# Ledger of designs, part 258: VHH binders against p49116

Target 1, 238 residues: p49116
Amino acid sequence: EGPLLSDTHVTFKLTMPSPMPEYLNVHYICESASRLLFLSMHWARSIPAFQALGQDCNTSLVRACWNELFTLGLAQCAQVMSLSTILAAIVNHLQNSIQEDKLSGDRIKQVMEHIWKLQEFCNSMAKLDIDGYEYAYLKAIVLFSPDHPGLTSTSQIEKFQEKAQMELQDYVQKTYSEDTYRLARILVRLPALRLMSSNITEELFFTGLIGNVSIDSIIPYILKMETAEYNGQITGAS
Key: E = the ipSAE of ESMFold2; O = the ipSAE of OpenDDE; V2 = 0.75 times the mean of E and O plus 0.25 times the DockQ between their complexes.

## First folded at step 15 (VHH)

Design b4 (framework vhh_brivekimig_d4; at its last read DockQ between E and O 0.88; V2 from the best seeds 0.85)
Fold by OpenDDE, last read:
Structure b4 (fold): chain B 238 residues (1-238), chain A 121 residues (1-121)
Amino acid sequence: as target 1 above (238 residues)
Amino acid sequence: EVQLVESGGGVVQPGGSLRLSCAASGFTFSRYDMSWVRQAPGKGPEWVSSITGSGDVTLYADSVKGRFTISRDNSKNTLYLQMNSLRPEDTALYYCVKGGYYPWRKTFDLSSQGTLVTVSS
């Protein structure tokens, strides 16, 4: 059996709305986030192993890990997205909501902590200088996670995850032979993704979705939508 | 040339039902996601629902979820919208649109005539 990922899966190019406005409103944030979400899911769709799991399993997997996948995408695309600016804008919007007494103290704390965790995670990844191959394998590892509740074909998912891990190991060993602990440093970052709330992520980035569609609802749609049209949308969008 | 012809609109009382149809031509229908968009008087276009090319997956705006059902018959190049439990706020011109749901979509192609749905007591 061939490798889990190929060089084609390493490419992960996010196209942002242009130009970036001086004031980042909810619409801009949502559009940016949506583009990343679609990109991440289409990336997953392009993996033969993912396709082999079947539609139902695929949907369940992505529903379970979309937040982690999205967060890895944020980290990977942090520069292109001006993530720090986006997060600052989100904080500003949150502060406005606070002033309007729309949120409880506990909720404010939760949201602020989430933003902090997100920023710290992305900063940590930047500090590690994670390359495109490493990101691809990390995304695969989180995608093919068998420990989510309600999954079918867990044995197969586990095999794919192991394959991703082995390929990552081989890559790191080959590419960064002088750094014997690089793999460990990279993998130790993954638990941080599980500490982040998908609900809060959705609230922060996707509140402006057209039709108030939930991420849960949109996932199966993205996974089954016509790719030709999607490609046209991302290339034509500026 | 892409042609979309909507039909099935009319006047109904609140709680009533209508079934819209859209006849598509000029493109390979089954290879495109399709959507319904509506425009109420004095308001901008509003996305209502989308369906994948195969018809396997559907998506709905929160405002119509549980009441509307989008479907398609690729053998007939036809898109449908079953509307149940209609409300006055559903009053609008309904358009069939070639293409699926994209959160960053700035405009909808409303070049077709649409079909008018009026919900009033």
Scores: ipSAE 0.918, ipTM 0.962, lowest interface PAE 0.5, mean pLDDT 95
Fold by ESMFold2, fold request of step 18:
Structure b4 (fold): chain B 238 residues (1-238), chain A 121 residues (1-121)
Amino acid sequence: as target 1 above (238 residues)
Amino acid sequence: EVQLVESGGGVVQPGGSLRLSCAASGFTFSRYDMSWVRQAPGKGPEWVSSITGSGDVTLYADSVKGRFTISRDNSKNTLYLQMNSLRPEDTALYYCVKGGYYPWRKTFDLSSQGTLVTVSS
C-alpha cells in the first residue's frame, strides 16, 4: 500500500478575513479561527486512511483530537494569522471582564494559563523551524491517536499512526541528515498538545459562532459537507 | 437557472406546528448542502439550520434546536423544515438557501420569495 500522505496533504494555506481590522473584535477572531478549524478538518477528511475508517469512527476520532489539530494549525499559521496580536486582544478583553464582574477570578486565571501554554508551544515550534512536511506528519500522528477514550478500530488507527511516524522519520533523516536529534526534539513537543483544554480553546476562539453552535455539533457536519462548495469559500469567492 | 420555491408558511398559535417545503430546480440538488435562513421584520437574516447533500448530517441554531427538524428528499429535489413548539419569536420570512453552514458567512442569497410564518396569539 502507498504512503499515508501525499504532497497534496502538505499544502496548508490559511486565507484570513480581509481586511484585517485596526481594532480586533470577537467576530474577526472567531472567523479567523473558524477558517483554520475548517481547513484542519478538510485536511483530515482528505486523507485516504482517514476515509477508510468510516463515518462513525471519523467523527469520534476528530471529536477526540480536534483541539490538538487546531493547536498545531495555530502554530503552523501563527505568522499568517498574527496570532500574537489575536492573543493580546483576548487578554485585553478578559481584563475588562474582571472589571465588569462577568467571570470568576479562578476561570480568568485558568484561561490566562492556557494562553501562556499555547504561546509557549508556538514558540517552541518556531524555534525548531518546523516545516510543512513535518507539520503534516505531526498532524497525522495526532489524528491517528489510538489511546483516546471511547474509540473503536484502535488497532487500525494505531497502524496508521505507526505509518505516519515512519514517514516522518524517513523525511527528517533525509532532509535534516546533519541533525541527529531533530526527530526526537519534534516528537517531545507533542505531549504538550494534550495539556490544551478543548473547552478553553472553544471559549477563546469560537465565542460567537453563528447560531451559537458548539464545536462538537459542527464536527460531523464539516466531515460530511460538500467539498466543492467549501473550496469556493476558501478562494475568497464567498 | 437556480430556482428555489418555498411553501408551507401560515399563521399559527404559539405551540403550534408547521412544515415548510422548498422545491429546487436548475442544479443537481443532491450535490449541494442546503440551509434554511429566516428574516424577522426589521431584522437581519438569521441562519436556522443546514443539512448535508446526502442528508446524513444536520446542524441547528441553538434557538431552534430540539424544536425544528431539517430534512431532504433528493428523489423529489425538496428540502423540508418541520417546525414544532413554535414561538412568537419564530415569526419571520423563511428562505431556502443553496449552500451549507459556514461560521464566517454573513451574506445569504435571499432572492427567492420565501414563505411567511406568523406565530401570534
Scores: ipSAE 0.777, ipTM 0.907, lowest interface PAE 1.0, mean pLDDT 90
ESMFold2, look of step 15: ipSAE 0.773; ipTM 0.910
ESMFold2 (binder alone), look of step 15: mean pLDDT 85; pTM 0.858
OpenDDE, look of step 15: ipSAE 0.878; ipTM 0.940
ESMFold2, fold request of step 18: ipSAE 0.772, 0.770; ipTM 0.907, 0.907
ESMFold2 (binder alone), fold request of step 18: mean pLDDT 86, 86, 86; pTM 0.877, 0.869, 0.871
OpenDDE, fold request of step 18: ipSAE 0.913, 0.915, 0.915; ipTM 0.959, 0.961, 0.960
ESMFold2, fold request of step 21: ipSAE 0.735, 0.733, 0.744; ipTM 0.896, 0.896, 0.896
ESMFold2 (binder alone), fold request of step 21: mean pLDDT 86, 84, 85; pTM 0.865, 0.844, 0.862
OpenDDE, fold request of step 21: ipSAE 0.914, 0.914, 0.916; ipTM 0.959, 0.959, 0.961
ESMFold2, last read: ipSAE 0.769, 0.711, 0.751; ipTM 0.907, 0.887, 0.900
ESMFold2 (binder alone), last read: mean pLDDT 85, 87, 84; pTM 0.863, 0.882, 0.846
OpenDDE, last read: ipSAE 0.916, 0.916; ipTM 0.961, 0.961

Design b5 (framework vhh_brivekimig_d4; at its last look DockQ between E and O 0.78; V2 from the best seeds 0.79)
Fold by ESMFold2, look of step 15:
Structure b5 (fold): chain B 238 residues (1-238), chain A 121 residues (1-121)
Amino acid sequence: as target 1 above (238 residues)
Amino acid sequence: EVQLVESGGGVVQPGGSLRLSCAASGFTFSRYDMSWVRQAPGKGPEWVSSITGSGDVTLYADSVKGRFTISRDNSKNTLYLQMNSLRPEDTALYYCVKGGYFPWRKTFDLSSQGTLVTVSS
């Protein structure tokens, strides 16, 4: 019956740390990425269908897909975040790590390939000019993925994913009626998200988290924290 | 007026245990996430642990994970920190803080008295 997403789920406003440092550092990158992670998780927890799955299912689902949601968030917010500049700073840091023998050659190759795939994904989304409604539906398709191992309620999750796909189709057909293949071009981009390593994303963007906590441990906290406290941080986040 | 009163600190040998308590008043305790923050001599504040308002979910700094357990009793408006396998680097003044964990929040309201934990041979 009613729609999976409403207009309130289209709003996705990332607030960057202030002030912007003259040279990007690990703390600025980690804070910027953390704000995006929190925004993405609060976006997910606001969806009635997600709320209906129950606490244990919600935690399992988000642990399985957080990296895909985060990557979509990076693409959507790439301009606001100056993502190209952040990735360049990370690459420079990795090159210095080679000169100081801090990382193995195989690890650096894995990380560089991951960065290249992330840049390619973000560029492809920018070329398609994906709008805020389309991003919201794509995030819902990614969130309600029934094929991750260890999930319960996979039949219900699949039904929610199909509903997100249907709503995206209806939106694209109505809004981009003269572009017959837009839906297909959008959906073909999604498999690239499964190639993104959550381990490498954590290394790239979440080194230096206060307390050195893991993303896997933060997720259940974000999903259960008091909404009023998060809203207060949005108003005082500078 | 929000008031937080910490207790349970003391002197203990390495490997020992202590249980800290924090009596809360002046706000609806169960509707707020809570944290423990510590400050070692000559150092800035360090976040230690947080717990959601309901008590269902906890989060720990890597330096204390597996050794410390945060808990709360909302019927008594009390926050707890069970500290096991204590190390000299755990020596600090421990504060109970209203509010939870945010990776970008670097300031804490440490206006309470705190409770001193000293781990020494």
Scores: ipSAE 0.708, ipTM 0.887, lowest interface PAE 1.3, mean pLDDT 89
Fold by OpenDDE, look of step 15:
Structure b5 (fold): chain B 238 residues (1-238), chain A 121 residues (1-121)
Amino acid sequence: as target 1 above (238 residues)
Amino acid sequence: EVQLVESGGGVVQPGGSLRLSCAASGFTFSRYDMSWVRQAPGKGPEWVSSITGSGDVTLYADSVKGRFTISRDNSKNTLYLQMNSLRPEDTALYYCVKGGYFPWRKTFDLSSQGTLVTVSS
């Protein structure tokens, strides 16, 4: 059996909506986030091991970890996305809701803390200067997590996760041979992903979804949609 | 040239049912996701439902979820929309659209004639 990931899985290029508006409205934020979500899901489905799990299993897997994958994507694409600006815009939009007394004090606190955690995570990843290979393997480790409830083929998922971990280890040893503890420093960032609420993430980034559909509902569609159409929509070719 | 011809619209009472059809031509039907979009009088277009090229996965707007069913027959190059438990707010011109669901998509190619669905008592 070959490696879990290939060089083709390292490329993770997010195309942002153009032009960037002077004012980042909910639509722009949602589109940007959605593009990242699509990219992340399409990345996952491009992995042979992911396909090997079967449609039901791999869909369940993505449903369980989409927030973590999305967050890693945010970290990886933070510069291209101008994530700080997006987050600031989100906060500004929330201020309007606060002024309208639509949110409880506790909810406001939760949302603000979530934004803080998200920013801190992305900053921490930036400080570590995580490269494209490392992000790919980290996403794989997160994707192939066997500890989510309700999953089938957990043994196989675990094997894929181990393979991702081993490949990451090998890569880090080879590429960063003088940094003895780099692997550990990278892996210890993963628990932070589990502290983030998928519901809050969805509320912050995906409020403007057409049809008011849930991320849970859209995931199986993204995973099975025609690639040509996606590419055409993202690149503007068709 | 892409051609989409909708049919099946009509007048129905609240709680009634209709089945819309869309005959597609001018492209490889099975290779494209398809969608239904509707436009109510005085309102902008609203995405209703999408289905993948293979027909394996469907997606619905929350407003129609549980009531509408999108399907396709690739051998006949036909898209369907089964509408049950119709409500007055479902009154609209329904369009078949080449292409699937994108969360940010607010504009649709509504060059076809559409089929009118009127739900009234």
Scores: ipSAE 0.887, ipTM 0.945, lowest interface PAE 0.5, mean pLDDT 94
ESMFold2 (binder alone), look of step 15: mean pLDDT 85; pTM 0.865

Design b6 (framework vhh_brivekimig_d4; at its last look DockQ between E and O 0.86; V2 from the best seeds 0.82)
Fold by OpenDDE, look of step 15:
Order: C-alpha cells, then structure tokens, then sequence
Structure b6 (fold): chain B 238 residues (1-238), chain A 121 residues (1-121)
C-alpha cells in the first residue's frame, strides 16, 4: 500500500473573493469561510483512503471533524484570508448584536472566548511556521480520528491516522533533522482544536449561508458535488 | 445552447401537492448539479434545492426541508421537484437552474420562463 498522502495533497490554495470590500460584511465573511470549507472538504475527498471508507463512513467522519479541519485551514490560510481582519469584523458585527440585546452576557463571553481561542491557535501555528506538508498531515490526522462517536470502520480509520502520523514523523525527521522535538511541538497543538465549538464556529462564519442550511446538511453535498462549476466560479474561468 | 423548460405549475390549495419538471438540453445533463430557484412576487430569487449530477445527494433550503423533494432522471435529461404540504408562502415562479448549491450565490440564471406555482385558499 502506498503513502496516505501524495504531493498533490499538499497544495492547499484558497482563492478569496475579489475584490475585497472596504467593509467586511457578513456575506464576504461567509463566502470566504465557505470557500475554505469547500476547499477543505474537496481536499479530504481527494484522498484515496478517504474514499476507501465508503460514502456513509467518510461523510460521518467529516461531519465529526469539519470544525477542526476548518480551523486548521484558517490557520494555514490566515495570511491570504486576512484572518485578523475577518475576526475583527466578526467582533464588530457581534457588537451590534450586543447593543440590540440579542445575546446574553454568558453567550457573549462564550463567543468572545471562542474567537480568542481561534486567534491564539492560529498565532501559535504561525509561530511554529508550519509548512504545507505538515498542515496536510495534520489535517489527515484530524480527519482520520477514530474517537468520534458513531463512526463505523474505526479500525480502518485508526490505521489511516497512524499512517498519517508516521508519514508526518518521517517528513519532519527528514526536513527538520536538527529540530529534535518539532514533531512533538506540532502534535501538541491538536488538542486545542477540540476545545473549539463547532456550533460557535458555524454561527460566526456561516450565518449568511443561502437557505439557512446547516454545515451538517451541506457536508454530504460538498463531498459529492460536481466540481467543474465550483472551480470555474472560484477561478473566474466560467 | 442551454435550454431549460419548466412545467407543472398551477394553482393549489394550502396543503396540496405539485410536481414540477424541467426539461434540459444543450449540455451534458448528468455532469452538472441542478437547482430549483423560486421568485415570489416582489421578492428576490430564493434558492430552493439542489441535487448533484449523479442524483445521489440533495440539499434543501430550510424553508422547504421535509416538504419538497428534488430528483432527476439523467436518462431523460429531466429535473423534478415534488412539492408537498404547500403553503401560501411557496407561491412563486419556479426556475430550473443549471448549477448546484453555492453558499455565496446571489444571482441565478433565470433566463427560462419558469413555472408559476400559486398556493391559495
């Protein structure tokens, strides 16, 4: 059996909506986030091992880990996205809700803490200077997590996760041979992803989804959709 | 040239049912996700539902979830929308659209005639 990931899985290029507006409205934020979500899901479905799990299993897997994948994507694409600016805009929009007394004090705190955790995570990843290969493997490790409830084929998922871990280890040893503890430093960042609420992430980034659809409902569609139109729209080619 | 022809609209009482059809031509139907979009009087277009090219996955707006069913017959190049438990707010021109669901899609190609669905007592 070949490697879990190939060089084709390392490429993770997010195309932002153009032009960037002077004021980042909910639509721009949602579109940007959606593009990242689509990119992340399409990345996942491009992995042969992911397909090997079957439609039901791999869909369940993505449903369970989409927030973590999305967050890793945010970290990876933070510069291209101007994530700090987006987060600031989100906070500003929240201020309007606060002024309108639409949120409880406790909810406001939760949301602000979530934004803080998200920013801190992305900053921590930036400080580690994680490269494209490392991100790819980290996403694979997160994707093939067997510890989510309700999953089938957990043994196979675990094997894929181990394979991702091993490949990451090999890569780090080869590429960063003088940094003995780099692998450990990278892996210890993953628990932070589990501290983040998928619901809050969805509320912050995906409030403007057409049809008011949930991420849970859209995931199966993203995984099976034809990509020609999507790619055309993203690249502006069609 | 892409051709989309909607049919099946009509007048129905609240709680009633209709089945819309869309005949597609001018492109490889099975290779494209398809959508239904509706436009109520005085309102902008609203995405209703999408279906993948193979027809294996469907997606619905929350407003129609549980009531509408999108389907397709690729052998006939036809898209369908089964509408049950219709409500007055479902009154609109319904358009078949080439292309699937995109969260950021604000504009739809509504160059077809559409089919009118009127739900009234």
Amino acid sequence: as target 1 above (238 residues)
Amino acid sequence: EVQLVESGGGVVQPGGSLRLSCAASGFTFSRYDMSWVRQAPGKGPEWVSSITGKGDVTLYADSVKGRFTISRDNSKNTLYLQMNSLRPEDTALYYCVKGGYLPWRKTFDLSSQGTLVTVSS
Scores: ipSAE 0.894, ipTM 0.949, lowest interface PAE 0.5, mean pLDDT 94
Fold by ESMFold2, look of step 15:
Structure b6 (fold): chain B 238 residues (1-238), chain A 121 residues (1-121)
Amino acid sequence: as target 1 above (238 residues)
Amino acid sequence: EVQLVESGGGVVQPGGSLRLSCAASGFTFSRYDMSWVRQAPGKGPEWVSSITGKGDVTLYADSVKGRFTISRDNSKNTLYLQMNSLRPEDTALYYCVKGGYLPWRKTFDLSSQGTLVTVSS
């Protein structure tokens, strides 16, 4: 069967909209987040184990975990995205909305808690200096989660998750052999991803998608779209 | 060499239906996602719908979801848009576009003639 991931799955290069504006706005944030979302979904669809599950299972898996994959992507790409600056701009807009009485108090509390959890998660991952191999395996563990409601083929999904866990363990042991607790410290971070609300993520990062589409509706499209146009528009090469 | 020819537009009352067609040539039709884009008088272009190259997945703007159905016949190199329950705000010049949905896609190739849909009464 071979390894779950190859070196091509470790490469995860986000290209930002150009030029970066002096003052970040909702459209720049949405375009940046959309690029990360598409990169994450194309990453997932490129994995042979994921392809082997079939299209209905693929769609169900990604609908269940897209927010966790996206959040890992935010942590991995935080410097390239200037994520701390993006989050600060979002907080400033929320403060203005409070003063203009445009949001309910309960909604504002939910959104601020989510931002704080996201900042804490990204800071903890940066503190651990998670490398590209580790991120790739963490994303695979999150992707092949058999415990989401409504999934089929959960036995096979569990086997792929176990394989991702084993390969991460082998990588960490080989690469960080003098750091006995590194794997445990990494894995302890993952439960925080389940605390992230996909509804709030969509509100924070995906306001103003062209056509006002939902993330749930575009997922089956991204998984089946032809890649020629995507590669030409985002990478500039085929 | 890429050529897209829209047809099927016309004048219809609110609540009516129309079926648009787009004949494609000059490229391998089945290897490309396709879209419909419309432009109302005095307004900018608005993405309406996209379909994957194989035709197995469709995506719709919220403003048309449930009323419009995009489809394709790869054996005839033809893209379709079935428009039901038409409203006056659907009045626009409708264009067939090579390429699918991308949230950062800000411009569309609207160099074809398009086909005019007028919903009036």
Scores: ipSAE 0.733, ipTM 0.896, lowest interface PAE 1.1, mean pLDDT 89
ESMFold2 (binder alone), look of step 15: mean pLDDT 84; pTM 0.848

Design b7 (framework vhh_brivekimig_d4; at its last look DockQ between E and O 0.80; V2 from the best seeds 0.82)
Fold by ESMFold2, look of step 15:
Structure b7 (fold): chain B 238 residues (1-238), chain A 121 residues (1-121)
Amino acid sequence: as target 1 above (238 residues)
Amino acid sequence: EVQLVESGGGVVQPGGSLRLSCAASGFTFSRYDMSWVRQAPGKGPEWVSSITSSGDVTLYADSVKGRFTISRDNSKNTLYLQMNSLRPEDTALYYCVKGGYLPWRKTFDLSSQGTLVTVSS
């Protein structure tokens, strides 16, 4: 009954910290990533279908998929964030740590492979010229994943995912009618998200978090926090 | 206007406990997330804990996790901080602050008097 998402869910405007420092540092990267995380979580909590699942289910679902939503957000906002510059700075820091022998070789390999997968994912999305409607539906498909361990209401979650898939299909067919394979090319990108490590994402982007709080502890907070202060700081009065 | 009055501070030995209170007035307390912030001598402010407006979700700095418990009573317009297993490093002036956790917040409104906690043997 009615569309899963409205036009308000297509708008996804990330506001970056100001001013940008001359040299990127852990704090700037963490603040930038935190703004994207909060934007992604507020996006999810605003969806009526998500609200209908109830608070315990919402928290479990987001804990399971936050890294996938965050990674889609990185791809969507890569230019605004200057993501390639951020990743280059992280790689340079890792290379310095290798030279100083401060990190284990196995950990560095894992981190570099993760950065490579992230770059490949973002590049593949840019090649497809994914638009805001497509991103919104892809995020919904990822959010309403019924196959995570420990979820209740999996039949309802599955129905919402199928609705997101149908609405994406209808949108692509109407808007890109000349490109027969566009939907298939888009959907083939999603499995790569499941291979991303939330532990490594947290290390790359969230090390400087105020109070050294974990992402797992922040998620239930973001889902229940008052939005008026947040909206005033991020979206502005327009 | 917004007023926040902290109380419950004092001198305690390491391993001891204290319970801080914050009486709020001049705003609809139940509609705002709230935080505790502390400032040790010679240091900048440090975020300690936050609680949602309903009181159902809490968040703690790693330095106090497992030892401190934030709570609120919206019928009394009061915020609380139960501090257990206190350490000398917890010595600070403690403030309650209107507003919740935002990981990019660098500035806290510490216009109240605060309540002093001293942990010393």
Scores: ipSAE 0.766, ipTM 0.905, lowest interface PAE 1.0, mean pLDDT 89
Fold by OpenDDE, look of step 15:
Structure b7 (fold): chain B 238 residues (1-238), chain A 121 residues (1-121)
Amino acid sequence: as target 1 above (238 residues)
Amino acid sequence: EVQLVESGGGVVQPGGSLRLSCAASGFTFSRYDMSWVRQAPGKGPEWVSSITSSGDVTLYADSVKGRFTISRDNSKNTLYLQMNSLRPEDTALYYCVKGGYLPWRKTFDLSSQGTLVTVSS
């Protein structure tokens, strides 16, 4: 059995909607987020080990970890996305809701804290200067997490996670040999992902989904959809 | 040339059922995700449902979830929409669309004639 990831899994290029509007409306934010979500899910399904788990299992995995994968994607694509600007726009939209008295004080606090956590996480990752390989392995570690409830084939999932961890370790040792504790510094960022609510993330980024579908419902579709159509829409080539 | 021909529409009472069909030609049907879109009088187009090329996975708008079922027969180049528990708000011209679900897709190719579904008491 070969490595869990190959060089093809390192590439993670997000194409933003063009042109960027002067005012980042809910539609732009949702499209941007959706593109990232699709990219993340398609990345996952491109991993042979992911396919080996079977449709039911791999769908369950993604349902369990999509928020973490999405958040890692946000961190990785923060510059391309102008994430700070997007988050600021989200806050501004939220302010409108506040003014309309649509949210409780407690809910407002929760949402603002979530935005803060997202920003802090992304900033922390930027400070660590995480590279494409490291992001790929971190996403794999998050993806192949056996500790989610209701999963099947947990032993196999655990093995894949271990492979991801080992490959990351090997990469870091090879690439950053002078930084003895880099691996540890990177891995200790992962718990922060578990502190973030998938529901709040969905509300912030995906409120504008056509049909008002949930991320939970769309995940199996994203995983099985034709890639050519997605690529054609993103690149405008189709 | 891509051709999509919808059929099966009609007048039905609330709570009734209809089955729509779409005959596809001019492209390799089995290689494309397909969708149903509807347009009510005076409103813009609304995505209803999508199905993957193989038919393995379906997706529905919340407004129709649990009531509508999308399916396909690739051997017949035909897309279906089983509509149960119809409501007056389901009244619309229904279009078959080449292509699947995209969260940001606001425009659809509605060049086909569509099939009219009227739900009225």
Scores: ipSAE 0.890, ipTM 0.946, lowest interface PAE 0.5, mean pLDDT 94
ESMFold2 (binder alone), look of step 15: mean pLDDT 84; pTM 0.843

